VH-VL binders against Protein LST7 (LST7). Designs and how they scored, part 19

Target 1, 242 residues: Protein LST7 (LST7), of Saccharomyces cerevisiae (p53237)
Amino acid sequence: MSSTVISLAHFCDKHGPRIISVTQSAEKGTLGEELLVPDYPTESYCESCLLQFPEESTRSMRCFIEDVPFITTQYSSIRYQLLNSIIKRAFSEETMIYDNMPFIFFDDLRGLNLVIGFKLYDENARGNERRYCFILTVDSRSHDDSMKMLSEHWNFIIGGFDKMIAYIKNIHKSEFLGKNKTVENNLETLNNNAFIGSYLRANKSKFGRNLVSLTDDKFLFVRIHKWNSFLLHTVMNENKLP

## First folded at step 22 (VH-VL)

Design cc6 (from bb4 with heavy chain T104Q)
Fold by ESMFold2, fold request of step 23:
Structure cc6 (fold): chain C 242 residues (1-242), chain A 119 residues (1-119), chain B 107 residues (1-107)
Amino acid sequence: as target 1 above (242 residues)
Amino acid sequence: QITLKESGPTLVKPTQTLTLTCTFSGFSLRTSGVAVSWIRQPPGKALEWLASIYWEDKTRNNPSLKSRLTVTKDTSKNQVVLTMTNMDPVDTATYYCARLQDYQYFDYWGQGTLVTVSS
Amino acid sequence: DIQMTQSPSSLSTSVGDRVTITCRASQGINSYLAWYQQKPGKAPKLLIYEASSLQSGVASRFSGSGSGTDFTFTISSLQPEDVATYFCQQFYSYPRTFGQGTKLEIK
């Protein structure tokens, strides 16, 4: 089983740090079936925490690069406790030290972790922002080997996460500006704009929102799965290092 | 090189069951969002999606034909089989198998097989 | 079911001309639309996906635009090999549906 995984997590207004997705690899030549997760109902899940696939019955996404399987799921059945511990620490560091800047941490419990956080503006979120991070985790007790891998691929990993974050921010900005223009147009058609303006400011209800909703991109998690699979394949096997 | 090829009878009688086989090569049905799909085109009319089958045991059938369609797969032979019951002359069409990519579009198509339904 | 309506149903034009074909969805489909080329006696070929993205190996004279309900497919300079029927297809929801097609001929 590969010791390197990529997670996407967020700080939920109701639940605190939560994993949205985890991408893992399996042995070349296998189907990676040990990484698949069983069916579970999604209707009771927090909207902001849910990994949302284009097909509602899907629970695991799988692809292959050079016969190596890569699987993306809501949670890792084999690393559940580890990854939950990692995101608790990552968001503690993010809220106190870093905003949109990479950082790393290592200990015997959590292994080596590279974290890049980002924020999306959302008036339905506490503080008008939703906080996310991508995390590359090397689950290994060998500090030297883990740091060597990270240092050899530093620019590639950072660049890869930055590209996906930039994509998400850009399509979120486009969707957000479209929504705000519609709201402002409705206000302009009313004779009593002062009253409606006060109503809209007071009507900032707080509720969870999925990244698919924030970006209006039904296929967002397919893109994240494929991109993270590419990043993992490159850093673990070095066959993809140009 | 990715290829798909339809095979089966080209003439069936009304009320009979049509069975078509799609044999594909150059890829395996093992990737999420990838499906082998059946699409037909009646003479002079638009393409009509019939059904798709994914690497899971999941299928998607056109609701307008759902009770008539069954799609199965044999992954050891790289084959997908369409079964369509109670054929009628209006079902006369060219039947294609195609590869669905990323839940979205059909990037590779077979050459198609014309199936005529008449007595 | 989402109805896809193309216009025109056919057109005849000269080599080098700019060709424009439109596709209208019966409801908003975001940018979840693909364009196909089908030559006589041959299977369809994917040209454009996600409304405007060019499939690999497709000539740059082909382009697409639009979102929501209204979409446009353009050939910037018609070539003799572009004689075909062109179809749009939505992938916003199931069933996947196609336009009726636009036959393109050279005068």
Scores: ipSAE 0.767, ipTM 0.874, lowest interface PAE 0.7, mean pLDDT 86
Fold by ESMFold2, fold request of step 23:
Structure cc6 (fold): chain C 242 residues (1-242), chain A 119 residues (1-119), chain B 107 residues (1-107)
Amino acid sequence: as target 1 above (242 residues)
Amino acid sequence: QITLKESGPTLVKPTQTLTLTCTFSGFSLRTSGVAVSWIRQPPGKALEWLASIYWEDKTRNNPSLKSRLTVTKDTSKNQVVLTMTNMDPVDTATYYCARLQDYQYFDYWGQGTLVTVSS
Amino acid sequence: DIQMTQSPSSLSTSVGDRVTITCRASQGINSYLAWYQQKPGKAPKLLIYEASSLQSGVASRFSGSGSGTDFTFTISSLQPEDVATYFCQQFYSYPRTFGQGTKLEIK
């Protein structure tokens, strides 16, 4: 099992910092079954916190790169408390500006963490924005080796996260503009009926929304899984981190 | 090289049960979004998806045929088996097994086997 | 079930001509559509996925476009080896469904 993982997290309006997904690797030549999570009901999960795969019954996504398994799940059963502690610190940092500016923190408990935050506009969210971050975590007792790996791969890691975030922002923007154009085109008809027009403008209900809904991309988390798996594999192979 | 091959009877009688085996090579059912699927094509008609089986312990069956279809796998032999009960002459078709990729499309197909249902 | 309707049902044209085939879904399917070529007596071959992405090893004269309910498949310059039936397939939901096909022939 590798000590390096990638998480996607957000600050939930209701629940505070929450992991949406975590991608981990297992030993080459195995199936990585120890990283799979059991079935669980999703009806009680917050929409904004939920990892949503194309098949609703799916709880774990797996792929293989050079016979190394990579698994993405809603939570890590092996690192559950560690990762929850990491996101609480990541979202409490005063210097996170959610503008693709990376920052690093480390300590003996949480290991070394590289964080990139971003925001998506959503009028259904508190403050009209939803806050996210990608986190690369090195869960290792050797801080010097971890820092060496990050410094040697800095441009690759940051470039990879920037591309992932740019994709998400671009398809979110396209979905947002499509909805607004449709609503805008219908407003003249609705405005001639003042009651309906007033109702639509006043009805900015606050509720959780999934990234799949915000982007209208049913396969979004499949793409994130594949991107994270590739990034992890590249970093692990070139540095062979413990 | 990725290959799939269908095997089983080419003639069955009405009301009998059809059992077809798909033997595949060059890949394993271990990656999410990958399935071995059964698809049929009646002569001169559109393709009809029947069932898919993934590496997880889950399957998808066409609801219009749900009670008639069972799909199972034997990962040690790289085989997937379709069982279809209560065959009728309308079920005469070429039956294909194919690999589903990324939950989306069928990128590799077997040659197909024509199954005729008649008295 | 999502119905996939193709037009035309058959088409006869000359080598070098542009060919256009349409596929309409009974509901919105985003860009979740694939195109297949099936030559007589053969299994289908995937040409295009996600409405517009060309499968590896497929000639560049094939292309696709569209989103929502209306999709178009184009052969920019028809070749003799393109005689086949062409099918669309949606992957928005289960069951996966296919169009009835468009039979393409050369005059």
Scores: ipSAE 0.730, ipTM 0.839, lowest interface PAE 0.8, mean pLDDT 86
Fold by ESMFold2 at other seeds, fold request of step 23:
Structure cc6 (fold): chain C 242 residues (1-242), chain A 119 residues (1-119), chain B 107 residues (1-107)
Amino acid sequence: as target 1 above (242 residues)
Amino acid sequence: QITLKESGPTLVKPTQTLTLTCTFSGFSLRTSGVAVSWIRQPPGKALEWLASIYWEDKTRNNPSLKSRLTVTKDTSKNQVVLTMTNMDPVDTATYYCARLQDYQYFDYWGQGTLVTVSS
Amino acid sequence: DIQMTQSPSSLSTSVGDRVTITCRASQGINSYLAWYQQKPGKAPKLLIYEASSLQSGVASRFSGSGSGTDFTFTISSLQPEDVATYFCQQFYSYPRTFGQGTKLEIK
């Protein structure tokens, strides 16, 4: 089992740091069934925190690259406490600027973590922005081996995350520019019984919003799953990971 | 080399049940977003999606034929079976099995089998 | 159900000419559209997915464009081996639906 995983997380307006998805690999030649998660009601998740697949009954995505399984799920049953600790630290770092500048941290509890934060503009979010990050985690006892792998693959990992983030930002920007007038009109209609005036028209409702909705891309998490799987496989294929 | 092949009767009488088998090779039904699907084309008419089955034992059936269609799989034989009840002459068509990729498009198709429904 | 309407129903044109086929959806489908080629007596072949992405191994003379409701498939310079029926397919929602096809012939 590879010790390297990729997480997508955000800072939820209501819940604080939360994992949206985690991609993990299993041993070559297996089906990776130990990484699958059972069914759960999607209503138990905040809209902004939910991993949303095109088929509503889907809870785990699986693919295979050279007979290695890669699994993407809302949470990791194997690494649940570890990953929750990691995102709490990632979002508490004062140096995270959410503008695609990577940073790393390491400690005995959390292992080695490479973090790239980004923001999406959204009038329905507090501060008119939603904050996300991708995190590559090496959950390994060997700091030196982990740092060596990270340094040898740095440009590839950063380039991969940059491409994923650029895609998300670009389709979000296109969606925002195309629907901005309609969204404002709809929100004003929903607030028809409120105070009439420029203040109420400027004061947008605040609510959680899924990344699929922000991009209007039903297949967004399928793409993220496949991108993360390719990234993990390439890192494993060039270096053996403990 | 990925292949799919349809097999089953080519002549069926009205009211009978059609059973078609899709035998595939070069992949396993184990990847998310991948399904084995049935699509038919009546002579001179558009293709019509019938049903899909995924690795999670989930199926999707065309609502217009919902109660007439059953799709099952045998993963040990790399086979998917379509059962369609109460056949009628309007069901005369070439029946294809195809691989759905990424919940989206059909990247590999069988050659199809013409099924004629007449008395 | 989302209806997919192709035009024209058939085309006859010369080798080297530019060929344009259109597909119109009955509602917005973003870019969730694929194009297929089906030669007589052969299985359909995927050419283009997500409106404009060329499938691996497909010749660069094939292209697609469009979003929303109006989509265009283009062969930049028709070759003799391109004689086939071409059809579009939406994957915005279930049921997946296909255009009726456009039969392409050489004069």
Scores: ipSAE 0.762, ipTM 0.865, lowest interface PAE 0.7, mean pLDDT 86
Fold by ESMFold2 at other seeds, fold request of step 23:
Structure cc6 (fold): chain C 242 residues (1-242), chain A 119 residues (1-119), chain B 107 residues (1-107)
Amino acid sequence: as target 1 above (242 residues)
Amino acid sequence: QITLKESGPTLVKPTQTLTLTCTFSGFSLRTSGVAVSWIRQPPGKALEWLASIYWEDKTRNNPSLKSRLTVTKDTSKNQVVLTMTNMDPVDTATYYCARLQDYQYFDYWGQGTLVTVSS
Amino acid sequence: DIQMTQSPSSLSTSVGDRVTITCRASQGINSYLAWYQQKPGKAPKLLIYEASSLQSGVASRFSGSGSGTDFTFTISSLQPEDVATYFCQQFYSYPRTFGQGTKLEIK
């Protein structure tokens, strides 16, 4: 694979590392139809793992920047095994602290990967937190060539991921404070009711939440798609210089 | 320069079928979340969304019009066609086509075409 | 369907005055609301999206605020070219619905 991709992934309490979205480019002048996935039913899909567009039946999102198509889907039909291997390694790294600090790894199988992890509070998740990361993947056998590309775009890529993560955290904080105030008030008035507290703790790992729900932003994945497409476009065009 | 323009009859008799064409330029219907939409405004009254069509084979019709609406597209000509059956004098309105952006709002509008339904 | 109710229905005020128009949704719609200006005989023009974000090329005297069910549109200092009907539109769900409008006139 000779192209750069951006993934958003999380660590699901039930399913382990899972890709939520992947944004890929196709050749300039095409429609990128080979990257589209069918509009498959999602009713059996894990809610926390699901890529959720505003139009429920849509499973692929496409945009164009200077006639280059960018496609965002739940999974990559052409890089499925590669990306699954990448996220398994990313979430296995003990040095990732989910504090917006970038982490890089490279090998011959997975290429060069820049990972930025972050956390969102969720009382229904193990440890009251859900873990996410954005990953830029450069598919190259040459570590030196990949590092050259990354070093030329380092600040741009990290800044771009940081801005999207900050957006997500800020709107999640607003939703959390509003919902937590309501739940906290109810639980305080029912504080003598040990059943409510015990029930909530016992069911934390059985109750997944989508990023759309955690942020109360129906259009979150549209924003992520367009932002990731912009980041990819910028990186890819600068790599074409001799 | 993004433009949209409505074309079609300006006078229609009750029970006839209205066919309006929206011809647009400066963008193509190939981007997710972007739709060409039909919205009408009776004289002195509120705007009413009628239908939207996306680049996929996906449409949205206002359910209050009980399947009177059909929206089709010709991507090669940058055209979207509204068909509305069984016209009634209450359907007299200015009909606009507009670009829906990001599944959300209408950022570019045509000038509109007044369609009068009368005996 | 989500009903959008605007007030006042019409307003007459002087150049330089502050104008306030409200829009109420029949249910919570987050911040998924847009404001439009429609001058007589013209197509609507988008002014504000997502309740408070100013569209590119729109004068800074226009602003919006609110979330949930109650939204406010403000012109900080009315100018003669602002004579128009103003209306809100929700994009929380289909069908997309519009307010009845507020006709703004200069006295």
Scores: ipSAE 0.774, ipTM 0.876, lowest interface PAE 0.7, mean pLDDT 85

